# VH-VL binders against Flagellar basal-body rod protein FlgF (flgF): the designs that were tried, part 13

Target 1, 245 residues: Flagellar basal-body rod protein FlgF (flgF), of Caulobacter vibrioides (q06171)
Amino acid sequence: MDNALYVGLSRQMTLRRELDIVANNIANANTTGFKVEDLMVRTEQAKPAKTLDGSSPVKFVMDTGVARNFTQGPMTKTGGDYDLAINGMGFFKVQANGGERYTRDGRFTTNPEGILVTQAGAPVLDDGGGQITIDPRLGPVTVGKDGIVSQGAIRVGRIGLVRPDDLSTFAKDGDNLYRNTTNTAPQPVTDAQIHQGMLEASNVQPVIEITKLIEIQRAYESVAKMMDNTAELSRSAVERLGKIN
Key: E = the ipSAE of ESMFold2; O = the ipSAE of OpenDDE; V2 = 0.75 times the mean of E and O plus 0.25 times the DockQ between their complexes.

## First folded at step 4 (VH-VL)

Design K22 (from K05 with heavy chain L106Y, light chain K30Q; framework fv_latikafusp; at its last look DockQ between E and O 0.01; V2 from the best seeds 0.00; counts 0 for: pae E 13.3 > 2, placed apart)
Fold by ESMFold2, look of step 5:
Structure K22 (fold): chain C 245 residues (1-245), chain A 122 residues (1-122), chain B 108 residues (1-108)
Amino acid sequence: as target 1 above (245 residues)
Amino acid sequence: EVQLVESGGSVVRPGGSLRLSCAASGFTFDDYGMSWVRQVPGKGLEWVSGINWNGGDTRYADAVKGRFTISRDSAKNSLYLQMNSLRAEDTALYYCARDSYGDYVYGAFDIWGQGTLVTVSS
Amino acid sequence: SYELTQPPSVSVSPGQTARITCSGDALPKQYAYWYQQKPGQAPVLVISEDSKRPSGIPERFSGSSSGTMATLTISGAQVEDEADYYCYSTDSSGNHGVFGGGTKLTVL
């Protein structure tokens, strides 16, 4: 009896965690560069891509009990000069939270000093770890597929893309950013391309996530019903014992 | 000089198979996506299939899905189209085209070959 | 089944402005591209990404896109501009390329 209630509560805890993950995925279905998450599966993990041969689908990487799928999301036209998308496995480098951080979110802008920054104001780093400064008086910015940033004939800098050997070393750090959890620096990437005027959409598939949500809700209701039935049986048994005592 | 040269077009009976080749020269082949585009003589253009710069992603028009296979060979700087279960409506001049982005459908087809003629006839 | 719709023909006199339209439901989210094709030749890209002119294309060629319609404009059309013109874009998924039916430009 007590065992059944403990199993019910334990199952509800895991269902609640799974529900929270699925709800977060749905909330981020329209978040630029967002990578879908799932509850960690501790038995047998998919191996991440480890070579510099271009984009390879990664199955899963883990971050504090959450597996994250880094498969490339679709790219869409925006026409914005500071909207960048990466085709291939690579990450933009930014300076945030006291260190280097990494992102697939290419929604950039300039601050009043002309520094290329994220929406949150974090400087976008060049291939040497420095800032990229744009002078609006020099005309429109052009970003080539190799990451070279220019204004007319003037080369302003180069956006450096990086990729870790093992994507599991990247952990979520808020604001659509990732942190490197090791002391091994991510390697520069030359086989990924940057597309100006485009953004990478979330790789969340809303229909799949909503289906998971419905299944989790049904499982949660089933456990709640089982716990109510078990509590009624226990109360009935105590009442019968008290009467025949 | 930047060139794309198609070959392999011929007369084939319905239900037959044919393999088209496109030899690339004068540019770094592995930097670019590639597509096949066809044109019925005297008619309009039709996109057939595309492959991205590293071969990891392929796309097909609905009319050819399951019958045509696009591939590329970096060692030979060559693009291929394997055409199976050919039909009369596949009769066309087939062009090889380079995508300026390294993608296969997003960018501009900035370099085209001369085309190779495929005729499906009894 | 996504289609790009172009008029079958457009006629102008030399020096006039020619406008060739291309309609498609995905065009608000997808770039349009324009190709010129003369008889017996491969197509030539004349406008990229709605409005960008590739190197070597005369300044009289321009492009725009608004809503579900893209427009190729040839200001001061010349007799050598007589050709078939095709618009190209992708479907709403971005996964399939689509050409318009083509427009024959006649310059008399």
Scores: ipSAE 0.000, ipTM 0.504, lowest interface PAE 13.3, mean pLDDT 82
Fold by ESMFold2-Fast, scan of step 4:
Formats: sequence, structure tokens, C-alpha cells
Structure K22 (fold): chain C 245 residues (1-245), chain A 122 residues (1-122), chain B 108 residues (1-108)
Amino acid sequence: as target 1 above (245 residues)
Amino acid sequence: EVQLVESGGSVVRPGGSLRLSCAASGFTFDDYGMSWVRQVPGKGLEWVSGINWNGGDTRYADAVKGRFTISRDSAKNSLYLQMNSLRAEDTALYYCARDSYGDYVYGAFDIWGQGTLVTVSS
Amino acid sequence: SYELTQPPSVSVSPGQTARITCSGDALPKQYAYWYQQKPGQAPVLVISEDSKRPSGIPERFSGSSSGTMATLTISGAQVEDEADYYCYSTDSSGNHGVFGGGTKLTVL
């Protein structure tokens, strides 16, 4: 009885995490540069430390991770001078959240100082790790497919694109940013190009995510009913054990 | 001078195979995506297939998917189209075209070859 | 299958303004491109990304896009502008390039 309730609770916790991920995917179906996520379930037996003061019962710990699909989303036109899309597998570098962060979200702008920044105000970094400063007196900005930023004949800088050796080492860090979880810096890439005047859309497929949502909700209801039936049987057994009549 | 020169067009029986080639010169070939665009004489343009700058991604029109294979050779500055299971409807002038970006769909076709004629008939 | 719709023909007198339209449901989110093709010749890009004129294209050529319609405008059309004009864009998925059916421009 206890085991069945424990199994049901564990399954409900896993389904709730999957529901949260699918709901987040749906919420970000129209978010520039968003990459669809899926639940990766790992189970580990929690082994309490053996002590002279006593022993704890064996517990199971559900460890869940997120698998992210970095497949390129469709590109959509904007015509904005600071709207940039990456064609190929690469990431923009930005200075945010206390360090270097990475993003596919190319919705950039300039701050009052003329520095190229994200919508949140984080500076976009050049191939040398410095900031890019636009002078409004020099006219409109052109960004070439190699990342060279120019105003007329004047080269302002070059947007550098990077990629980690293993995409799974990138972890979400808010504001459509990724942080590197290793001590190995992402490497410059030559097999990705920048398209000015376009933005990369989310790679979420809404029909697939909605189908998952429905399946998860039905599974959750099924587990809940199983748990309710098990709890009722347990209550009935306790009551009958306490009464002979 | 920037040029694209197609070759390989011929008369082929239905069900046959043919390989088209496109030789590029006057620009850095590996910086650009490439496409094949066909045109039945006297009729409109139809996009057939595209390949990105490094050959890592290819796209095909539904009419040719599974039958045609696009490829490129950076050492030879050449684009290829392997055409299998040819049909009468594949009869057309086949143009080689350069994408303005390294993509295969989102860029403009800014440089075109003269075309090579493929005729599928018994 | 996604299609771009153009009128089959447009006629203007020399010096008049020619307008060629291209309609498609994905045009609000995808750039339109315009190609000129003269008999026996390969196409030539005349307008890029809705409204940009490539180097070497006369100033009388201009483009615009609004909603589901892109328009090529030739102000003060000349006899040399007689050609077939094709719009080009991508479908909403980004998987396929799509040409319009073409418009024959007659200047007489």
C-alpha cells in the first residue's frame, strides 16, 4: 500500500516537471531564439549515511535534467539594423549576470553611450571580448555575414560567434541566455554567418507541444485516481482493523 | 569576373539518371550557399534544391525529394545535382545560382549561370 | 502547397509607372525578392529584401511590402524594361524557396 503511494507520488512529481517544461515551451513558442526543451529522467537510489545513532529507510531520489534541442528555427524578417540572426551553429557573446553569457537572441539596440546591447542592456561582445560602440554621427550600420560591423567606410568592430565543444554544457541563465558550466571556453566558429535585418524564431512546434500537454494531463489524472483508490483502501483497512463489527 | 557555368544536361529516358555540374569562379566559393533553379522553356521559375556554404545542410522541393541529391566540392569550386528516377516533368533548363548569404533559402540569388538543358523523353 | 500570386501581364506606355504585385500569406514575415528575365537570358536580381536596390539597378526600380502583398514599381518605364518579372520568397517554415508565376511587362 505504502509502496504504491510512493510510486504514484514519484510519477506525479515527474509528470509535473514534464508539464512545467512543456508549458514553458508553449509560453516561448514566439520567443526569438528560444530552443525547445524536453525532460530527461534519471533515477538514483538515495543511500543514507550509516551511523551508530540509527539507520534511515532507503529512499529513492528522482533526478531530472533538461535536454535542449538547438536545431535552427525559421528566420523572420524585421528590417531592423540591429536585428541579427545566426545562420548555422553559433552563439552571440554578451556581458551579463556577472560574466560572459551566450545567446541566439539577436534583438539588439544601442544604449545612450552608443554601445550595442541586448534588450536587457547587456553589452554585445566583439571577437576580442570587447564592446562595440556605434557613432550615430557616422550614419546607418551595416553588419556583414562575417560579423563585421561598419558605418559607411569605417569598420566599427566584428561580432564574434562561438560554440562549445558539447552543447549539453550550456545551461539556461535567464533572459534567453546560456552560461558555460565548464572551465573550457567556447571556441570561435567559422561555419556560422550573421544575417542583418532578420531574427531567428523559436524552434518550438506548437502542435507537438500541445499533444504532449494533453498526454501529460491525462497521465497525471490517471495516477491521481490510482493514488486516491490506494488511499481509500488504506483508510478502509485501518478502519476495519480498529473495528470487529 | 564572377561566373557560374553549368554542364551535364542531356536527353535521358524516363527512369534514367543524370549528373549536373556547376563550375564557380571569381569569388570565394565556400562563403556562399548555392541553389538549383529550373525553368521549362517558355514557362516560370521553380526552385529545386539548395545547399549551405559548407555542405552541412541541404533542402529540396517536394517534387524532387528522394530522387535528387545536391552536393558541393570546395576543392573544385563546383556544385552538383545528381538526378535519379527522372520523369518527363523534370524536363527543363537547370540554372545554378548563388545565394547572397551562406544559406539556401533566405538569401537572394545574385549570380546565375546560363543554364543547362535536361530533356526526359523516350 | 504555398504559392505566390502575380498577375500574368501588365501593360504601360513609355514614361508611365508600372506596378507588379505579388501576394502570399507568408509575406508579412518573409522578405520578397524581384527578378527580371529577358528572353534567352538568365534572371537578374532587381530588388532585394522587399525594397533594397542592388548596385547597377536603375533608380526607377523600387519595391515595397505591406501585409500579404509585395509590389515592384517601375517609375517612368522604358522599352528596355520589357521582360518577365518574378517575385521570390520563402514559405513560413523556411524550408522551401517559392517563385511567383511571373508577370510579363509590355511597354508600348
Scores: ipSAE 0.490, ipTM 0.748, lowest interface PAE 2.5, mean pLDDT 86
Fold by OpenDDE, look of step 5:
Structure K22 (fold): chain C 245 residues (1-245), chain A 122 residues (1-122), chain B 108 residues (1-108)
Amino acid sequence: as target 1 above (245 residues)
Amino acid sequence: EVQLVESGGSVVRPGGSLRLSCAASGFTFDDYGMSWVRQVPGKGLEWVSGINWNGGDTRYADAVKGRFTISRDSAKNSLYLQMNSLRAEDTALYYCARDSYGDYVYGAFDIWGQGTLVTVSS
Amino acid sequence: SYELTQPPSVSVSPGQTARITCSGDALPKQYAYWYQQKPGQAPVLVISEDSKRPSGIPERFSGSSSGTMATLTISGAQVEDEADYYCYSTDSSGNHGVFGGGTKLTVL
């Protein structure tokens, strides 16, 4: 197989991965707290598959992982008493999947026991890692910008807001959750604000993603054409050689 | 370690005054309501006074209303009980207690000090 | 003044179930809390909000409330559970807290 075909195949695989990521971004453009993702790639040199003519090393595009953009999403007013949005860099703490998890999705509610939970039923954790219990007898809930949860004169808890030292250490863990991949605990955040009655929209920009999608498709077609041309040239060359002999 | 340490208990004459202190450590003091609870030796518990997490609301038992004043100092992580016009019936071991709900009176006293003894005698 | 009424004493054999009651007119509207106090020690919260067990409290401790009556239940009472138990709540207005008279639990 021609070196050009191998290079083309490598590029096609990367482009397919990029396409999947962009498609996922578009699909989650309206998902609360969703963060846009990009594929990280690097170019590597490798020995050619065929070295009969002493050909130079070929360059391959390698997938090195997915990067998340944690820029602030738009703030949307909902009027919900348990809807919370983070303005700034930080994450809500929740108890899920056997441990502490993190989210930007502030669609919270109370379960029958009065515990503050996510839509999926995961307890929202306070700054100390404990659950927050709401007593309906104490009146409506107020959440301050500092995360303090109150019912009337009673302070029932403080929403846990944390941030890792390195955002790249957060990995997706399903249901719009992140998990910490390191042994270092995220630190409390003091420079971000919580807004009650609001939700953070996705930071996906649909127009940008559509543009990316078109570019990826064009690139894919270009690579496909290149591979076809290479195959044809090889076929022609073989046919010509066969004619001479 | 979460800890409350009372101090200030002593022997005073009827009509005298005394100020009790409670030093908090190991937790965010301003997140919690605080209360004073007293106990006559060999007798039951009696709620005395409470203060909410921000100090904006204070409550007192009828027996001490008008004579006792509860306060807190965030900078010093301390709770206080100013006791004036002391009576013999005020003789007791005084506990400071943390309320987990941020309100003194709600009743979830999850942390207690060891108490300080106040004796009012002629 | 608002009052919470407890029996002065309850006696059980080891392994039996002890029940300590607390009666108060405001209990339908206000949560009951339970405290354990051993001689020479400060009280310890054993039940909050009628039926919630704090961390570190043995599972044999449970609480319930119905009408004007709150009950602390100790299933499989141990000798170490011998102590004074106090119920706590607020008056109907929530203006101040009130302790019950206390119940001495004997495990013998």
Scores: ipSAE 0.000, ipTM 0.496, lowest interface PAE 12.0, mean pLDDT 89
ESMFold2 (binder alone), look of step 5: mean pLDDT 92; pTM 0.947

Design K25 (from K05 with heavy chain L106F, light chain K30Q T90Y; framework fv_latikafusp)
Fold by ESMFold2-Fast, scan of step 4:
Structure K25 (fold): chain C 245 residues (1-245), chain A 122 residues (1-122), chain B 108 residues (1-108)
Amino acid sequence: as target 1 above (245 residues)
Amino acid sequence: EVQLVESGGSVVRPGGSLRLSCAASGFTFDDYGMSWVRQVPGKGLEWVSGINWNGGDTRYADAVKGRFTISRDSAKNSLYLQMNSLRAEDTALYYCARDSYGDYVFGAFDIWGQGTLVTVSS
Amino acid sequence: SYELTQPPSVSVSPGQTARITCSGDALPKQYAYWYQQKPGQAPVLVISEDSKRPSGIPERFSGSSSGTMATLTISGAQVEDEADYYCYSYDSSGNHGVFGGGTKLTVL
């Protein structure tokens, strides 16, 4: 393949991926707990995460060539007993997709068995890795800032928050979930608070994403035009070389 | 003991510039968002600007947007407000306030400084 | 521009219940906070997140929020409660902090 055509094709593939990422961000601008993504080229890398002993995790990490910004999104008061938001760097633990998964989407509910679950029906795990069972006959649930779940004077359990040492080890696993790609378990977090009756919104800024979308589409069209011009020049050269009567 | 101490307030002519500083002590500065709140003597409180724990997100009231810049320096445990193109209506006592823990920017102001007076007059 | 509306003044006798209201269209989605300010002093947070009383604030202070109205209640007002009270919240975007105009509480 011509080197110029190969370069143009490679650039088109990169722009398509970037456009897909931006389109996905726009589609999730109103998705609770969603974290905005961007394509990272090799020369621009996110900083590694810091330790939990007084260092903050980086805001922008790479995940299979895609950087995910874990910066906290805006919080909105809902008043829902099972709507939970995390203030600080931490993740809820859920049991989904055959194992332990992590999320910042705190739109929880109870299933018919009284188990605290995500909207997809995945159980929310306590600090010991067990399920949290709520008895509707005992009245409303109170969740403290430390994650302790109570019904009146009865302690039901404690929602455990965790954080990996390196945020880049978390890979997307559908339904606003992350999976740990390493053999090192995420560590419990004590420097984050849970707020009952609130939800963390997406950190997507729609105007910025729409601007990126327009710029990417224009760049894609520019590369396509360059490739068309290059192909026409190559075709013309072949035609001229073939006509040596 | 948590303490915030403002400085830099002065008399400035309209169109002038001034930089306010706020020195924080008694808590881990980088765990908290910070804000500037102003009050015209004898009048009500007005939120001016906020900055999150790491300086990655800054927000401004419409009245000051484009003229004021909020910043922080973790090495000095200090918050700043750079005020440009000052107007008579910017005359006020400027308070430094501690906003929220962690990345959350929608908290309360639980600790306030003493305030520093800025007067814009000819 | 988004505004929080408070009455300019409220008067009660010692031992009576004072109620100060704060109205705003974003209050169904945003928490309200209440600040007490005495002459020559910095404001003091007296109610956080609609109804939570910070450590050190007397039990006679309470808060509530319903729909577009938040209310600060002082049960059995004391003379030392004389002050200006400000509600604080965020606009619907969450990007701007907004104070109410303030309410002067007189206890005579």
Scores: ipSAE 0.005, ipTM 0.495, lowest interface PAE 12.4, mean pLDDT 83

Design K26 (from K05 with heavy chain D57S L106F, light chain K29E K30Q; framework fv_latikafusp)
Fold by ESMFold2-Fast, scan of step 4:
Structure K26 (fold): chain C 245 residues (1-245), chain A 122 residues (1-122), chain B 108 residues (1-108)
Amino acid sequence: as target 1 above (245 residues)
Amino acid sequence: EVQLVESGGSVVRPGGSLRLSCAASGFTFDDYGMSWVRQVPGKGLEWVSGINWNGGSTRYADAVKGRFTISRDSAKNSLYLQMNSLRAEDTALYYCARDSYGDYVFGAFDIWGQGTLVTVSS
Amino acid sequence: SYELTQPPSVSVSPGQTARITCSGDALPEQYAYWYQQKPGQAPVLVISEDSKRPSGIPERFSGSSSGTMATLTISGAQVEDEADYYCYSTDSSGNHGVFGGGTKLTVL
């Protein structure tokens, strides 16, 4: 195979991966808690973005060759008792997909048993790893900034926020969830707050993603033209050899 | 004593550039989102730009998008606004303001600086 | 572009209740904040998240929000409350901060 054609094919694979990521970002521009993704490169992974604790890279995380930007998206007031948003770097814990999972998506509800669950029915876990049960007979629920869930004077539980020491250890696990890929448990967060009646929007910036899409299209056109020129030269050579045979 | 002190305001010609600075003290700078808010003398307030606690996310008013860049430096406890392609309508007193814990654009501006005056005049 | 609409001025006598309104289509979904600004001074946050009073703000200040309208109420207005009042909120996307045009409160 001609080296230029081989390089073109390799670049097409990279452009297809970039296209898929950008398309996924655009598709999730309005998805609660969605975190924008980019193709993983060594330079971005080395770029320091401090946690509130000051010492670890936080901005991007690796998941199957994709860097994920966990910076906070805009917040929207909904007034829903079970709509929760995290202000700061932390994750809700849920029991899903056969284990403990993590999410920024605070669109919660209660099931028929009164258990606080995600939209997919996965239980939201308290700071001790147990379920939170709401008794509808005790009146409206209040969630404090520290995660304490109360009905009137009765403390029902505490929604605990956690964060891994290294965000690169969190991998996507469907349904707006992340799984811990290591044996080190995420630690409780004291530098983040929960806001009841609010939801965190996607941190996707549509104009930036559209700009990337245009750049990918231009790059693809350039690669396609290079490959066409290479193929034409190869066909010409084969035709000349064929006349001899 | 929580304090924000702006500097860098000057007189510049249309099409010029200017960089504003805001020095923060008395609180953990990296815990808070920050914003720039401007006010034409004798007129109302206009939100210009916001940046979250770690600088990983920024937002801009449509009037300044593509011309202004907000940034922060945790080592210096400082917020910046790089202003390019300045226009007469950018003439205003520019305030630095602290937003909510971790957030930006929220509008819980509980601490404001004194402002720095930018005049764009031919 | 999204706008928050305030009356340009409100006048009350000392001890009367002043009400300043702020109208915007995104207010059912976005919190409103209120700022007091006196001549030559930076703004001061007087009400956060529709109805919450920051520490140090007099009890006579209160806020509410219903539908597309947020209201700042000053019960028993005092001469020292004379100032320009601005509402603030985000647009429906949550990506842009927007101030109202401001209301000049006169207490005479």
Scores: ipSAE 0.000, ipTM 0.465, lowest interface PAE 14.8, mean pLDDT 82

Design K27 (from K05 with heavy chain Y101W L106F, light chain K29N; framework fv_latikafusp)
Fold by ESMFold2-Fast, scan of step 4:
Structure K27 (fold): chain C 245 residues (1-245), chain A 122 residues (1-122), chain B 108 residues (1-108)
Amino acid sequence: as target 1 above (245 residues)
Amino acid sequence: EVQLVESGGSVVRPGGSLRLSCAASGFTFDDYGMSWVRQVPGKGLEWVSGINWNGGDTRYADAVKGRFTISRDSAKNSLYLQMNSLRAEDTALYYCARDSWGDYVFGAFDIWGQGTLVTVSS
Amino acid sequence: SYELTQPPSVSVSPGQTARITCSGDALPNKYAYWYQQKPGQAPVLVISEDSKRPSGIPERFSGSSSGTMATLTISGAQVEDEADYYCYSTDSSGNHGVFGGGTKLTVL
């Protein structure tokens, strides 16, 4: 009665959280560089100390979190001089939200001062943590696979790619940005390449996310029906025991 | 008191657009899913679209998918239906309804508005 | 497309029991809801989640669901119960709301 209803309510709260995550994935299915998320649920069984009668009620503790899948998304050729895609595991560095942030969204542009920026106006950082300034008088920009930014024979800067030792330490910080949740700086990577004129699409698979949405809705209704049936069965059993005994 | 008030119904030519609004009062708007349900005068009820409590999940009847967009604004306690590419068969009284389930749309419509009439004619 | 099937009309005398059925393949796993609509008025939820009666609905209204069929029962029907009755549920996917075609109840 009591325990079954508690479990049902906890499950409904978990399903609500799953719904939010799946809905967010679907909303970002066409967002450049977006990485699909899943709910992680871990249930830990906790037991109180044994009573004198040897009875040991069991408690279930629900521990929930979010796992992000950083698997590479499809590449789309755009031909834009400031559209950059990363082939391999690495992140662009930008100066945003009061500090250094990381992104796979390579939809860059220049501001009026010639600084290479994101669509939100945040500066893209070079391998030394400084800004990259494009001189419009020097002609078109070329970005090499190693991140070297050039205008003709002139080296303008180098876009460095970084990666944390543990991808789970990157937390979402709006606008396709990740923040480092640890005190350990991400490390430069050499096993990833930058491709100019390309963008990385979202790794969301809409068909899979829609299927998850349907499953969440079915699970919620099933839990609701189960709770209704359990309450009715319990009431009926108590009533019958009172009459027959 | 709990109340839903629809507005925006009008006469529109085929291919036109129209936006319906539904103002909610007397309850915590963000705790409930919402739906639009339509009815051709003298005919039966037809579910059109639904939106969950936080706007993260929207669903549409096949007849309107791709043409209609449901949305909500928690700051204004309002539900909207943007109707594009209107057809004669979209002519109906459009009801705003509250879904008592909250975190998904399944149709325990416990509170209904009085409806707003949309007529699509040449 | 998924459909909920209701009889178009049911007639009873005052005080008799009216039964309105609703058939659909998803009903074993999806709740059925029942709405009453009188001419010129918005629908009123009379039965929620197969069998739950909302506050203010007379006790003569009851609901049940078994397999692919849901039933609305009005025990001791009154003249004031004359109305159109609609069942509602979701399809198997849970992505679409579906109303039955409606049943006109006549109480003579």
Scores: ipSAE 0.000, ipTM 0.409, lowest interface PAE 14.8, mean pLDDT 83

Design K28 (from K05 with heavy chain D57S S100E L106F; framework fv_latikafusp)
Fold by ESMFold2-Fast, scan of step 4:
Structure K28 (fold): chain C 245 residues (1-245), chain A 122 residues (1-122), chain B 108 residues (1-108)
Amino acid sequence: as target 1 above (245 residues)
Amino acid sequence: EVQLVESGGSVVRPGGSLRLSCAASGFTFDDYGMSWVRQVPGKGLEWVSGINWNGGSTRYADAVKGRFTISRDSAKNSLYLQMNSLRAEDTALYYCARDEYGDYVFGAFDIWGQGTLVTVSS
Amino acid sequence: SYELTQPPSVSVSPGQTARITCSGDALPKKYAYWYQQKPGQAPVLVISEDSKRPSGIPERFSGSSSGTMATLTISGAQVEDEADYYCYSTDSSGNHGVFGGGTKLTVL
């Protein structure tokens, strides 16, 4: 029936979106600071029909979104002076895409001016919202667990960590960056530590994502087969009618 | 000064349950990750479970996953290990250890308790 | 399951250099730690993050890590260094702690 075909098409679209999310998770299994995503669905439940045999509710997928899991990923040693990992729930502040953005990707470096920047060249912001400038003439950089950046006895800045009241208000804004979608500024956090010489790995669990991929493929094939059977029934009926003059 | 004191070790029958406690003193407990490490008498060390500084993340060795639950109460400066469905293989001295980096698996266990003995037998 | 491999025993004379190895596939990416345990005592951290010596640990203790092998070196071993030594690291996932099987150091 037409209703069955509509339901099948709707389910195919949902499964395709789920496949894209899982594929993106797998593609980012080795991306520093990446947070695994899951499809968030809303369903409409139709009122059950009253019959002598009882009732059966009909459910449809009406709206979809993406939920992000901010659970901390495992940490890996690198020994890099500008590689930083956050232990606890907090985000680095960077100046990118026309404003403040947030990230857990601590693969930093210095630009020719000595400014601490992301791999894309966005400045990393201190607790006051300013840039952090490293002077190569002052010797090696050390970053304490509280975010204080120093060269020998000289304090050059403090990397500030922030957290929104509600993590769901952070939306993706390019590679490994989040934007605040509310008018409430993220608040400084003191219950998170920074580790120099370490990077936070993705929290993707590849075996789980591969299992989801297989399940989605099987579900997609089942829906496609249902739709093919429905189309074949319709085609057969049309062909039979076509033989009548 | 800085110390960890384990308690709760006892003799229990297979299939039984037991809860271990670790009392911390002399440092700011909620700045540190904590782990349980066990040792069969006369044998080597085995990491059992860890919990990060705020209790928001826990990890377990495969041998105990689904049977043991690690938890902490920072207001009481205490770490716990709830052990269910105990097996003879769980017989060991259980150490409480502090992880200096605030993570539960890094292995910078700079402070250890003296251990509490758990025996699982008839 | 992921394992760190150590020799079961190492013997040296007083004043000689003792070398204890620890092998594991995750060691190129994960720090190695070394613990000393004497009979009836809790373990003591003697080397942190591959090569760092904690405060209070004698300077004769040193560590290194290259590729899949970490090494604890005791230069000029003393009789009081006789103990069991364990390496520790995480597996490749970084979510599980793993101890080596332990090495009994004899100083005679």
Scores: ipSAE 0.000, ipTM 0.506, lowest interface PAE 12.1, mean pLDDT 83

